VH-VL binders against q8zty0. Designs and how they scored, part 8

Target 1, 249 residues: q8zty0
Amino acid sequence: MAKQVLTYIDAKEFAYIIDSISVLVEEANFLIRNDGLYLRALDVSRTAMVDLAIPKESFEEFPEVEELRFGLNFKELKKLLRRVKKGDKISMEFEEGRVRIKLIGKSVRSIVVPSIEVVGEELPTPKVVYTAMVKAASDVLATAVKDADAVADEVKFEASEEALIISASSDKGEVEVKLDKNSELVYEFDVKEPASARFSLEYLVDITSKTSKISDIVTIELATAKPIYLSFDIPAGGKISYFIAPRVE
Short names: E, the ipSAE of ESMFold2; O, the ipSAE of OpenDDE; V2, 0.75 times the mean of E and O plus 0.25 times the DockQ between their complexes.

## First folded at step 4 (VH-VL; framework fv_sonavibart)

Design c10 (at its last look DockQ between E and O 0.06; V2 from the best seeds 0.00; counts 0 for: pae E 9.3 > 2, placed apart)
Fold by ESMFold2, look of step 5:
Structure c10 (fold): chain C 249 residues (1-249), chain A 131 residues (1-131), chain B 103 residues (1-103)
Amino acid sequence: as target 1 above (249 residues)
Amino acid sequence: QVQLQQSGPGLVKPSQTLSLTCAISGDSVSSNSAAWNWIRQSPSRGLEWLGRTYYRSKWYNDYAESVKSRITINPDTSKNQFSLQLNSVTPEDTAVYYCARDEGSQASMEDYFGPGAFDIWGQGTMVTVSS
Amino acid sequence: DIQMTQSPSSLSASVGDRVTITCRTSQSISSYLNWYQQKPGKAPKLLIYAASSLQSGVPSRFSGSGSGTDFTLTISSLQPEDFATYYCQQSYTFGQGTKVEIK
């Protein structure tokens, strides 16, 4: 155990990844396999799921293991990560029942945290056949959901052959954002079948805000009355993605 | 130690509104980790989930398809209660009505449309809908 | 939506018997199936959550197992207070119940 270390060369990017995961959960299990680092977690209300995959090639150092599972509480980790600077590396050294976490730059700062037991069973991938896919500027989505949150507690996504429409309405007002397939802010547009669904804004504002710091591009996948799938490519390699269950009404 | 206490009338005439309340002690109706449910039980339908209300930065409701056009569930934070209103009742709505709490789990997305385990139940209220 | 079928619908057993009842779902689900006990005139009581996790205050003679579409509740040594109706539940769907009667 003392000889196993994981080093990620961009600590600031790792901090954004942790911030993004922590929107849904305060603690979760990481899984290290011989090909990469993985995490899958569901929020307490069962409304959203986060999925992280980072291939081992994205790390400067990576453990030689068949499988290593460890749980972390993100509150303590985030305290350290607030001090991250551009160019810092982050390493995690796995010891008996604990993890040594270091920010490595002009100086070295570290903490030791317990490897906690996060109770839960393995989560399957939701079985959804998506009929609409849009790749767009992530800031545009973040702004659209933030505007929707100002007027309502849910947002409607509608994909047609011509556009993706993001809208919300209530007694407080209404918002509509149209992403035309020919817009300079839409990079790919593939609608095999029109799709429409409504989603709670409970997590969407923070998800889209945090993840836009990881990637300039979001992939949005929809099917009528099915969970929305949002994915973001990590520049150093890998992907962070979310499923958010639709509202009935 | 958490306790749910139900109140409301046991007899309702057809076409009228069934109204029940559930008082919470030992927990908060606005708890970030709980959802507050109504479930009914009859010989012909068995146990049937009707809907829930819960607070996650905002208030949310989920209603069963079978009753969604007629049901309203409202929280009352000042009294630490939540209510059931079921409009336009018929004799088919005769049942024992329960309020219940569910607490979060790490459930799959394919299970998202419904509650987790119901760990705390109210005592039940027999409601008869007749002439 | 998911249909839940319990079997048997009723059974007779003696104190000390091992009792097993099953719940079959119409679709594969992850291990998020719950079991309840209900006595006449009383609300259901949670016994097992997440297929196999024992609820606090429930005797260890109760256990749950299964995954996919098939789940079981086992009472290793039936006690007099265990004569009741048992229900499985996932999400908003309940099984029809299994009545356990004294032989």
Scores: ipSAE 0.012, ipTM 0.443, lowest interface PAE 9.3, mean pLDDT 86
Fold by OpenDDE, look of step 5:
Structure c10 (fold): chain C 249 residues (1-249), chain A 131 residues (1-131), chain B 103 residues (1-103)
Amino acid sequence: as target 1 above (249 residues)
Amino acid sequence: QVQLQQSGPGLVKPSQTLSLTCAISGDSVSSNSAAWNWIRQSPSRGLEWLGRTYYRSKWYNDYAESVKSRITINPDTSKNQFSLQLNSVTPEDTAVYYCARDEGSQASMEDYFGPGAFDIWGQGTMVTVSS
Amino acid sequence: DIQMTQSPSSLSASVGDRVTITCRTSQSISSYLNWYQQKPGKAPKLLIYAASSLQSGVPSRFSGSGSGTDFTLTISSLQPEDFATYYCQQSYTFGQGTKVEIK
């Protein structure tokens, strides 16, 4: 029986992906299908969802399986990934009940971790019809969210035909970031209907800060009083995305 | 106490439009914490969710794929009721139709996977599609 | 689409019996599994929500349990008024029902 091996070319990028996912969950199940690697998970509070999809073409080696599920503890995995250097590859070899992870660079380091079965749910895609879509520089979003976090525990997104406004206010102060549709920092702007929603900053700060290290562009989809959808294209291929439930008044 | 009272004809001819109304008491059709649903029941198809309407700063509608092209659910804030309109009916649409409320905070992502628990139901209306 | 299967489709029991009905779903969304009771000519009545929470006004002899894709409705001691059809529901989908009949 041929050994099942998954090899991602950019181990550093993979480390950032894991870091981004670990914002919501400490552990989760990966799903390998014939066309790619997938992960979908909710945070403990079930107010935020992360979705990862990496096509098999993004991998140097990809298992020839119909379906393979394996769970990993991200805290332990991140410890290993701290040693990743630029240019390193990461390879996962799947054995019965175990996963051999190799960091391939100037030297080859190998560790074996248990393949855990994380009690997870098969999560459906949220049924949300979005009315606003904005593609912008990811660092702009990250900065705006960070600024909002300095003054409040929630942030407001308002999309109009003219601009996307990210704002927060409290007794500590007020923050407003306006992304005009004609701004150099806005790459695409499509608002079919005005949209407004508020979100907790609990995960948003870390999500945006971590994912901005992966992708320079973020796609923001918004609808009034609906979950916000944030998607980040992975340079090597694939996409990492988040849903965050709105605050309820 | 929240109550739902249904009304409408129990006989509809094929190709015509089925129309029902559900009057709400004890709650508002524009409640931010409720959604208003139509569900039907038949021996052949069992309980089948058809759609819902709800207000969250604006009105939203969700429809079942099976009837999406034929169904309209409209709220009436002036009368505190909501209606069902199902066009181009066939004998397959013969069923007992129920209006029902589901409560949701909309604070969980799971709230966006579909309706929650239906805690309040109308009395039901038997609708027969026959020539 | 979510698929739901109840077991059994029907059962016969006597007053005082412990009755167990199972519901299997194709997707694991445990926090939103609900149970209903329906009597002939009446609308369904919510018994259990979120897999194990008892709806207000429902007798304590009713209980719900389970996680993942497997859930159970239990009637600890069947009463005469409990003879009915029971349905599980998750999101847009209902189970086919379980008819509890008198033995």
Scores: ipSAE 0.416, ipTM 0.739, lowest interface PAE 0.7, mean pLDDT 92
Fold by ESMFold2-Fast, scan of step 4:
Structure c10 (fold): chain C 249 residues (1-249), chain A 131 residues (1-131), chain B 103 residues (1-103)
Amino acid sequence: as target 1 above (249 residues)
Amino acid sequence: QVQLQQSGPGLVKPSQTLSLTCAISGDSVSSNSAAWNWIRQSPSRGLEWLGRTYYRSKWYNDYAESVKSRITINPDTSKNQFSLQLNSVTPEDTAVYYCARDEGSQASMEDYFGPGAFDIWGQGTMVTVSS
Amino acid sequence: DIQMTQSPSSLSASVGDRVTITCRTSQSISSYLNWYQQKPGKAPKLLIYAASSLQSGVPSRFSGSGSGTDFTLTISSLQPEDFATYYCQQSYTFGQGTKVEIK
């Protein structure tokens, strides 16, 4: 068989991607197809799903396989990745039942870990017809949900023709952030029908705190009482996306 | 206990509209943890899901692509029932029609992968499309 | 759409036999597969949900196993009332059924 190696040029960006996935799951299956690297995983409470897709063109080296699956536990991987430096590359070499992971810089640091199989492989795409889409600065979303988290455990997203409103209210206080469609922090605004739903702040705070390090822009899609969709473009190509189920009314 | 009771005509002429009703007892048609489905069964096509209606702050309908242009599933909260209207029927629509509940959680991402397990079924209605 | 194939299409068995029915999917569905029993003239009845969870009121001789693309329904000791057609289902797609007939 052809040598099975995957090399990503920006190890620090890859570390942020792993951190962003690990807010939902401690282990997950990666799937390599002839056109890219994929990962889809659902958290233990089945409330949130992460979806990663990176095209083969984003890699310096990519395996020549029809399909290759490998599961990783992120605890050991994160220990290696915590000390990554600017300019480092990350390489994964696939062997039967194990993967050799290398950080390539002025020196080469390497670990070999077992490949595990994680239940939940290739989860279906959620069937949601979205009625509102807002593309905005990711830092604004991260700040809005952090502010909401100070006063409540859930946050409401309301999209109208004029604005996206992110709000939270409790006996501890009220927070409201309004993103007007003409704001300099809003890059695209397409609301076909008003949409409103409430979500857990614990998921949103964790997700947005990590993903804002990957992308300066977030795409938000909403429909009434449906999961929120958050998508972040990866600078080297591809995207990491999240679905978060709404709170019950 | 939750029960579903079906009613409607058993014989329909080609080109006409098939209309069936499913009455719900022991649960509310507007329950936010349930969806209300129509499924048919024929010897040639087996079990076919046709569509569903469900309440999540507003009413939603999902329909199978094969019937999407001809089908309407409509809830009636005052009578606690839901109905199927299938327009322009042909002999290929001859089947036993069942209503069924799938129960799920709005707060689970699994609820959005499509219908879950169908835990409660109506008795079925044999519909023959013939002139 | 995910394609589902049941095997066998039919089988003949005697009371007391162990019966196994397989459902294969064209793509991985984790454990999101359900099993139904249908007797002539009646609606299908849910037996197993989420691949291996026994529905309330269903006898323990029924069990489900599998994940990903290969799923099995097992009846450990076939009873007279178990002669029926069995269907697998995931989301809006059903298998074509397996008829369990008396030998």
Scores: ipSAE 0.754, ipTM 0.861, lowest interface PAE 0.7, mean pLDDT 90
ESMFold2 (binder alone), look of step 5: mean pLDDT 88; pTM 0.927

Design c2
Fold by ESMFold2-Fast, scan of step 4:
Structure c2 (fold): chain C 249 residues (1-249), chain A 131 residues (1-131), chain B 103 residues (1-103)
Amino acid sequence: as target 1 above (249 residues)
Amino acid sequence: QVQLQQSGPGLVKPSQTLSLTCAISGDSVSSNSAAWNWIRQSPSRGLEWLGRTYYRSKWYNDYAESVKSRITINPDTSKNQFSLQLNSVTPEDTAVYYCARDEGSQASMEDYFGSPAFDIWGQGTMVTVSS
Amino acid sequence: DIQMTQSPSSLSASVGDRVTITCRTSQSISSYLNWYQQKPGKAPKLLIYAASSLQSGVPSRFSGSGSGTDFTLTISSLQPEDFATYYCQQSYTFGQGTKVEIK
């Protein structure tokens, strides 16, 4: 019989991952399987979904289980994670109805938080066929949506064979960012059909402000009047991804 | 109540364009809560969704990957109908073609998990592609 | 790309029988499965949506159950008008059908 322990070497990166999830939800269920750690959650308005997948190989220690579900409220977890320092590790030890979380550095800081084992189905993958894909610098997207948020409540993404245009306009002003396919800030560009859709800036600003601390690169997938897909590669392995429903006028 | 009535040619030669029309009564083709679909049925492929058109401040279309390069679905607001055009037909396009309605706002992520419920269907049109 | 398998492909039953038809998916679809009935020469008719919700006007002898990857359509007491082909559907994909024929 062994204790079930999960250890991630970069506690600061893990803190950014938790911050990136918590912009959509205050609590969520994690799923540990033999091959990795997973999470899918919808925000309360059902407008956006976060999808996390971290392979077992990204962890220093990983539980030997067929399946383990645990729910965490992020409020107390984020208080602990705000004390994380460069070089700290994070460890989670699973006990009945609770998780012991340790920040391991020059000192060991720990907290025990309640955990609820939630029995349920995984959320399915959204049924979207994408026609445009752009891989670009994540800071460019973060800056573009922050600038757009200053003048409007929604932002338009337009992909053509030559460029991705991110724009917003209102009585307060207008913002336009053009990412040409040959830009040094564009790493991959594959547009099979032009695509255009509008999204809430509230979601995009919150998501991109946190995810830009995890990954320097974002993959953007678009289709006309469909949810936008944003994917960020985690340096230690795995991905955090988002689907955001389009604005319907 | 809502009814769908189909019309169009029953015999088309290979390489020609198939054209079918679906007339709507009891609802508007530009209804914000409906989408208008084409679905065909053949012994070899069973029931196969081809695409849809719908109005949400402007017109949108979705098409199945298998027919995307050959298909166009167009609304006609003045006649309250929508049409299917399928280019460069082959004998494999021989099927009964149905028009169908599904309802949904497409405004939440759950709309993209969910399966559209085809609640109203046209009577079907048998299309034979033969020389 | 989600694969769907209906079982059985056909069955023989008598009036009054309890009939069950199964639809299995290769990936979890939560409760996002619909069921249709098709009689010869007619368009399909929606029976059940969201795995277990009965469409208005459909007799209460029809019921749907299941979630995730395993789904069942049940006819509690088969009537003569129920001899038909039944299809499950998820997203824009239909199952291959189950023919319910008279014994």
Scores: ipSAE 0.366, ipTM 0.679, lowest interface PAE 1.5, mean pLDDT 88

Design c3
Fold by ESMFold2-Fast, scan of step 4:
Formats: sequence, structure tokens, C-alpha cells
Structure c3 (fold): chain C 249 residues (1-249), chain A 131 residues (1-131), chain B 103 residues (1-103)
Amino acid sequence: as target 1 above (249 residues)
Amino acid sequence: QVQLQQSGPGLVKPSQTLSLTCAISGDSVSSNSAAWNWIRQSPSRGLEWLGRTYYRSKWYNDYAESVKSRITINPDTSKNQFSLQLNSVTPEDTAVYYCARDEGSQASMEDYFGYGAFDIWGQGTMVTVSS
Amino acid sequence: DIQMTQSPSSLSASVGDRVTITCRTSQSISSYLNWYQQKPGKAPKLLIYAASSLQSGVPSRFSGSGSGTDFTLTISSLQPEDFATYYCQQSYTFGQGTKVEIK
């Protein structure tokens, strides 16, 4: 008898969040608890992890449940969400084995998608001690990564007390982006120990191209030869974060 | 098979530097699928991980926060060994010190969920810090 | 920082008994838990990795189970050589140990 409904006021922003998750996985489990909406998933190669946490206060309507788990296939969902218009709200109504998704605007569009059982356990938080943190303009990271992708398959991040350097080199050329700690595009800079690590551009290009539409600020955490941590604050509250394993070959 | 053999002083005075070595046989200290650890054991603190060194295109180190300001772990490729240096020792550093290997490519996020298993251990070195 | 708590801290058992040792973590670690055996005067020896995988050369009377926050090490028929202290480990954190004494 009780209707379980989740309503998010900015459907376009929610579509960007789904798009940002779907670059890593085609399906995943969402978890609704009394305090928020959560999702954590690994890509098929187990190289990157996405972590989503949105507090219940970010929603216009939130289910009153101890725990509700639902899996969605993002390939089909994101095709439907490409038709979202600015000003639309999105509502999800949970039914046995199904989710009814409503796009509420000048008209109400409703779709029903299967809730799938995505096999897997809840993933723990990666155990990494970070030595460097930089908060900077997210579009600068996205363009640096895209430029690096033009010349190489991997990119190096180097943090020192004075600057963050993002670089790539190959027979095709060399790219270097330097973010000095005093740059107007750097909002916070805290390097306790220099850090250096290399990452696949395939993951970074896909992630940063989508997440820059969610947040204009990125928090980058680094440690030598450790996964990079990228965190993006969601304007309505919460965050979407990524861990990407380093290249060690 | 892989074996680890430890050597170093059994008695160290307070404020001095403790220095231990771990010799590796059956594997290379620069193996890109292994990491080389120091772990100590005392009655009061139990088993306590101190840090590790490993080779991935260049040498890297990780250290436990509790000892980070005093500890250095160094590989020696020519002797196929790695060492522990612990500065400014106190009686609280009295423990049995072990070297140990954990093996994994560290190219997967799963390797950072705490999966690493210590599959090969040295015999241990009892270190007493007293005057 | 994930805390690991083992129970009991010690136990006494007879040869042939089924012994169970529990490890609880303060946060979910999926299946990323390892078990070690340490005999007096010796280094710890890996028994089980990834919660339930038996290390090569370890007798089949040892088994591990559990996921998330609750894990169990079981010895199906205790032998005299199983006198030891057993430790669980996740990442770089060890439990406090469970001492098994033969009655």
C-alpha cells in the first residue's frame, strides 16, 4: 500500500549523473537507505570505480525505507534521459521488479524499466593514503586530459609543493599542463609529500568529459603509484567520485 | 621457492637508529608483481604493519602513519635485499620484526580493497630497545 | 581506518573438536579478509585468503567463510599441531588474535 517514490528536481542534472556512471558500467545497483541514495561499482576490467552519494535532503520526495536496493541497465536508461529538457523533474516509483520513471515538465512522460539483479557484493572504500590534494576548475582537467589523449595512451600526474603537472609524451608529441598553486584556476592546494602516478587516458577522457557537466570544480587526490581520486560536488547536494588504478607496467 | 632471511642488531639503545636487512632468494626484489613489507609484533600492540617498498618502473614506498616520520625502507637490487631504518628508537619499539611479501599486480582497484595477503615471511628478528 | 575484532580472545579445545573463530570489521570489506596461523616462536603463516580460499599446502580441515563485516575461520577436527594463535587481516590492519590451546 505504501508508495515508494524518489523525486529529483533537476532531471537534466540527474541525466548527467547517470551518464557519468554509465561510462564505467552498463548496469549497477542503487541503494536507498534512510539517509540517502548510494551507488558503488567497478568497470569490467576492475581498473576504475565510481562512487555516488546523494543525501536525502537533495530530493523533493524520498522513500521512507530502512533499505531498498534496485539495479538498472544504464544503456537503455540514458537513451531515454537524452530527451530530458531543462526544467524537468525526474521521479522514480519503485514496484516489484520494476521502476516507473517519470519526466515531469510541460508534459509528463512515463517509462517503465525492469529492476534487474546485478550480481555482486557492496564494495569497500579503497585503502589509499593520499599525500597531495588539489581543488581546481574541472574544465581545465577535462581539456588537459583530452589534449594528452591526442598524443599518448597514458597521462602522468605530478604534484609538488609548487604545482600540479599533467603530462603525456610519445613519438606523436608531448603535452604538458602546469597548474601553479597560485593560479586563479586552483582553489585549494595541499601537498604534504610530492606524488607521481600514471593513468590510462581511456578512463580519464570518458570520465572528465561527462563530469565537467555536473560540477565546475574537481578535487584531485594523489599519492605516488596509487589510484587517482577525482571528486565532483553535485550542485543539489552530494558527490560523484572516481578511483582509477595506476599504470604499473 | 621464495625465501626471506633477516639480519640486524638484537639490542639497540634509546635514541639510536635501528637497522635491519631482509635477503630475498627465489625472486627478485625488483619483481613488478611483488611488494616487500616490514611488520613487527609486540605483546602490547600485536601485529603492526610498518611499510613497504616495491618496483613499478621506479621504486616506491608506503609507510604507516604511526612511524612515517622515523622510517625508511630501501631496496638494494645488487644484493637482492631490502632494509628497514627506524630512527630515534624508544623502548616502545621493542618487538619481533618480520619482513614479508605481498604479491599482486596493483593494476586493479581490487588490489586496494585490502586484498593483499602476506604469503612469504622471514623468520623474524627480536629487537630489544633498552639501555 | 577499519577496526578488526576477533572473538574469543582465547579458547581451550580437545583434539577432534570443531573450532570456530570469528572476526568482525567496523566497515564492510566484501571478501578481502585473510587468516594466519602463528605457532610459538615462528612467523605467521597464511592459511586463507579472500575470506574462503585455502592457501596451497594448508590442510583441508581449515576453512573460511563470511563476507561484509562478519567472518569465520573453522577447524573441522582439531589436531595437536593446531595449537597456535590465529589472526585475521584486512589490508594493513590485523586483528588482536585468538589463542587456541589444546586441553
Scores: ipSAE 0.394, ipTM 0.694, lowest interface PAE 1.3, mean pLDDT 87

Design c4
Fold by ESMFold2-Fast, scan of step 4:
Structure c4 (fold): chain C 249 residues (1-249), chain A 131 residues (1-131), chain B 103 residues (1-103)
Amino acid sequence: as target 1 above (249 residues)
Amino acid sequence: QVQLQQSGPGLVKPSQTLSLTCAISGDSVSSNSAAWNWIRQSPSRGLEWLGRTYYRSKWYNDYAESVKSRITINPDTSKNQFSLQLNSVTPEDTAVYYCARDEGSQASMEDYFGVDAFDIWGQGTMVTVSS
Amino acid sequence: DIQMTQSPSSLSASVGDRVTITCRTSQSISSYLNWYQQKPGKAPKLLIYAASSLQSGVPSRFSGSGSGTDFTLTISSLQPEDFATYYCQQSYTFGQGTKVEIK
């Protein structure tokens, strides 16, 4: 039996990652392979998918296994991670039926949580050909969807050769945010074909409120009437990404 | 309730274009919860998916890599049908050709893990490529 | 691309027999696998979708199970109308088929 431990240097950043997953799912499986830590899960409505990939190199200590699958309740884990302090490291030791979590700082706190059996296999990568890609400040996206949420329950993303437009309209009012390709808040802009799709603001508000604490930059990929892809680079390496299915009406 | 009815020629000469049509009743070719597929079957290659067309604010086509350079699948909203054109046919294209629907919720991420289940099929058209 | 392998390629059975057909995938596909029945001269007919969900109108003697890479279609008590070829499918790929013949 090999030692089944991972250690992440920034426990507070790891807590933000868990928060970012928990907005979509209450429980899911961690997948540990030779090259990294992975997680893919669909929300209950099958409308959004979270995809986490953190390479082995992002960890101070990593298990020596070919493959290990562990199910955790993220609601319970999130409550335990409220005890994390700035400067703490987090260590997780995977045992049969349980996970031992250590918060390592000025003192060492050790918590044991049960591992659950989450039924389901590894989810496939969505088959979407994207025609537009924009890298921009993540807080600009978070603010735009929050403003849109004040007037509507869905938001439209329109990418053209010159700009990305995020807009919402209802009887309550209208909101529009225009990100011109030459804006200082736009770091990369690549639109091969104009794209337009509408999405639920509930998902976008929840996701961007948490992910903006992980990454200052968001990569947005769009295609007409296809799921939006949002990717956030983790400073220590790896990324957390989301696919959100489009609304049709 | 939904039915697919195929029509097209059974004999095609090598190097010519194969053209088949699938007429839809009980649903719209522009339904935002359906995709319209062509699948062929031969003794040597079994069941092969060729491609599909579907409407999601605009028309999309997905094609199998093996035929991508020769295939076109076109919807016709006025006649509520869709067609297959396969260019430069060879004897290897001899097969029974079926049209089929796959149906999924546009709001579900599962619709994007690939084609779902083919729940409605046309009757099939035997196509022989021979001189 | 994901490869599908069905086994056996053919089997002989009698009315009343329990028949099991398997499908293996080269990569995990969760539960996104479907089963079809095809009779000579006819189009395939959907029996099971999402590995274990019975299609409307299909007799309850048909059932599907499995997840990941290993899947099975079971006919609990074979009837005369069940002699046919059965195919598994995931995404754009079909298995090679299993022919169920009268013994």
Scores: ipSAE 0.550, ipTM 0.776, lowest interface PAE 1.0, mean pLDDT 89

Design c5
Fold by ESMFold2-Fast, scan of step 4:
Structure c5 (fold): chain C 249 residues (1-249), chain A 131 residues (1-131), chain B 103 residues (1-103)
Amino acid sequence: as target 1 above (249 residues)
Amino acid sequence: QVQLQQSGPGLVKPSQTLSLTCAISGDSVSSNSAAWNWIRQSPSRGLEWLGRTYYRSKWYNDYAESVKSRITINPDTSKNQFSLQLNSVTPEDTAVYYCARDEGSQASMEDYFGTDAFDIWGQGTMVTVSS
Amino acid sequence: DIQMTQSPSSLSASVGDRVTITCRTSQSISSYLNWYQQKPGKAPKLLIYAASSLQSGVPSRFSGSGSGTDFTLTISSLQPEDFATYYCQQSYTFGQGTKVEIK
């Protein structure tokens, strides 16, 4: 077999994708199949899961393999990606036990990193049936979560027929953000049954601060006392999604 | 605490419909954290999951491929029970039938991956399909 | 379809013995494997869920381990009431069972 290469045209966007994954995990396993690049990982507390799916068509070059699995530690990768300039491409060449990563622009910068054996988890799709879906401006969610973080360590999402309410309260104060279904910042609103659940702000602040750089739109799915699902479309194709377990009290 | 109590006929003739009922106490059939299952056991096929019903805003059913065309599992919220109807039975449907609950702790994401752990079981009903 | 194979199909052991039962899957299931005990004439009883989590009310002599494709149920000190058939299960599929006879 020839060399196996993956090339993504927008290295800056790829850097944001890596940043968005690394808020949950320092290392993870990637899976290349004939139709795309995939990654699923749980944070160390088992509270949040990131799910990445990028179709083959999003890449300038894609490996001709039935299946290729590789694990990366993001610490060294992020050092290389901090040097990304507008217009750079990123290329990964897969060899046994290692990956050669190149930033291709006016000059070529490269690093060879070990493919590590991340203690493996072939994570299934969570079995959650959602009753409410809101598609809205991602910056609105990021701002609401940041405002809630100023007064509390957990935030409540409450979807009704008329609005999505994001609120938090503590002895420090109260915050409430209301997204009416007819708001110009709400693109789709489908609430089949009211839903309410509470989540750790620690996860939401970190996730939304990075994902807002990838996508202007977030899809939020809710069910009472169930994990929240957040999905962000990647401009070049594909999506990065998150499940965050609810607080049980 | 939660208990499941089964009822139904022990002998059914080939080509007829088998009907069994599982009554729930200590929990609601429409509980958003539970799913309600039918599982059978025979010497030739061992333990076989047949299907489940569960409420998450609306009612859902999942059925095993082997019985999908013949099986219906229905909840009854007024009686707090759920039933199994298996059409066009044959001698191969002879088995002990159990109802069972699966429910996760829901504290971590792993609780939602579908461990499908059956923590509460009914007493079982021996069903013989014979002419 | 994931195939499940339990080993051994049966075993004989004395009270106080350490007993191990293995379940192997045809493809990786991470830690999503459960173990049950079934005594003659009774419904199965959940012992362990998610490979290693002990079900409430189950004696501490029972433990589970493993991930991926290889899983083990261990009874550290076999008691007379542990005479039973043990089953592993993942998703909607059960293993064929391991019969433990106390002699």
Scores: ipSAE 0.319, ipTM 0.626, lowest interface PAE 1.9, mean pLDDT 87

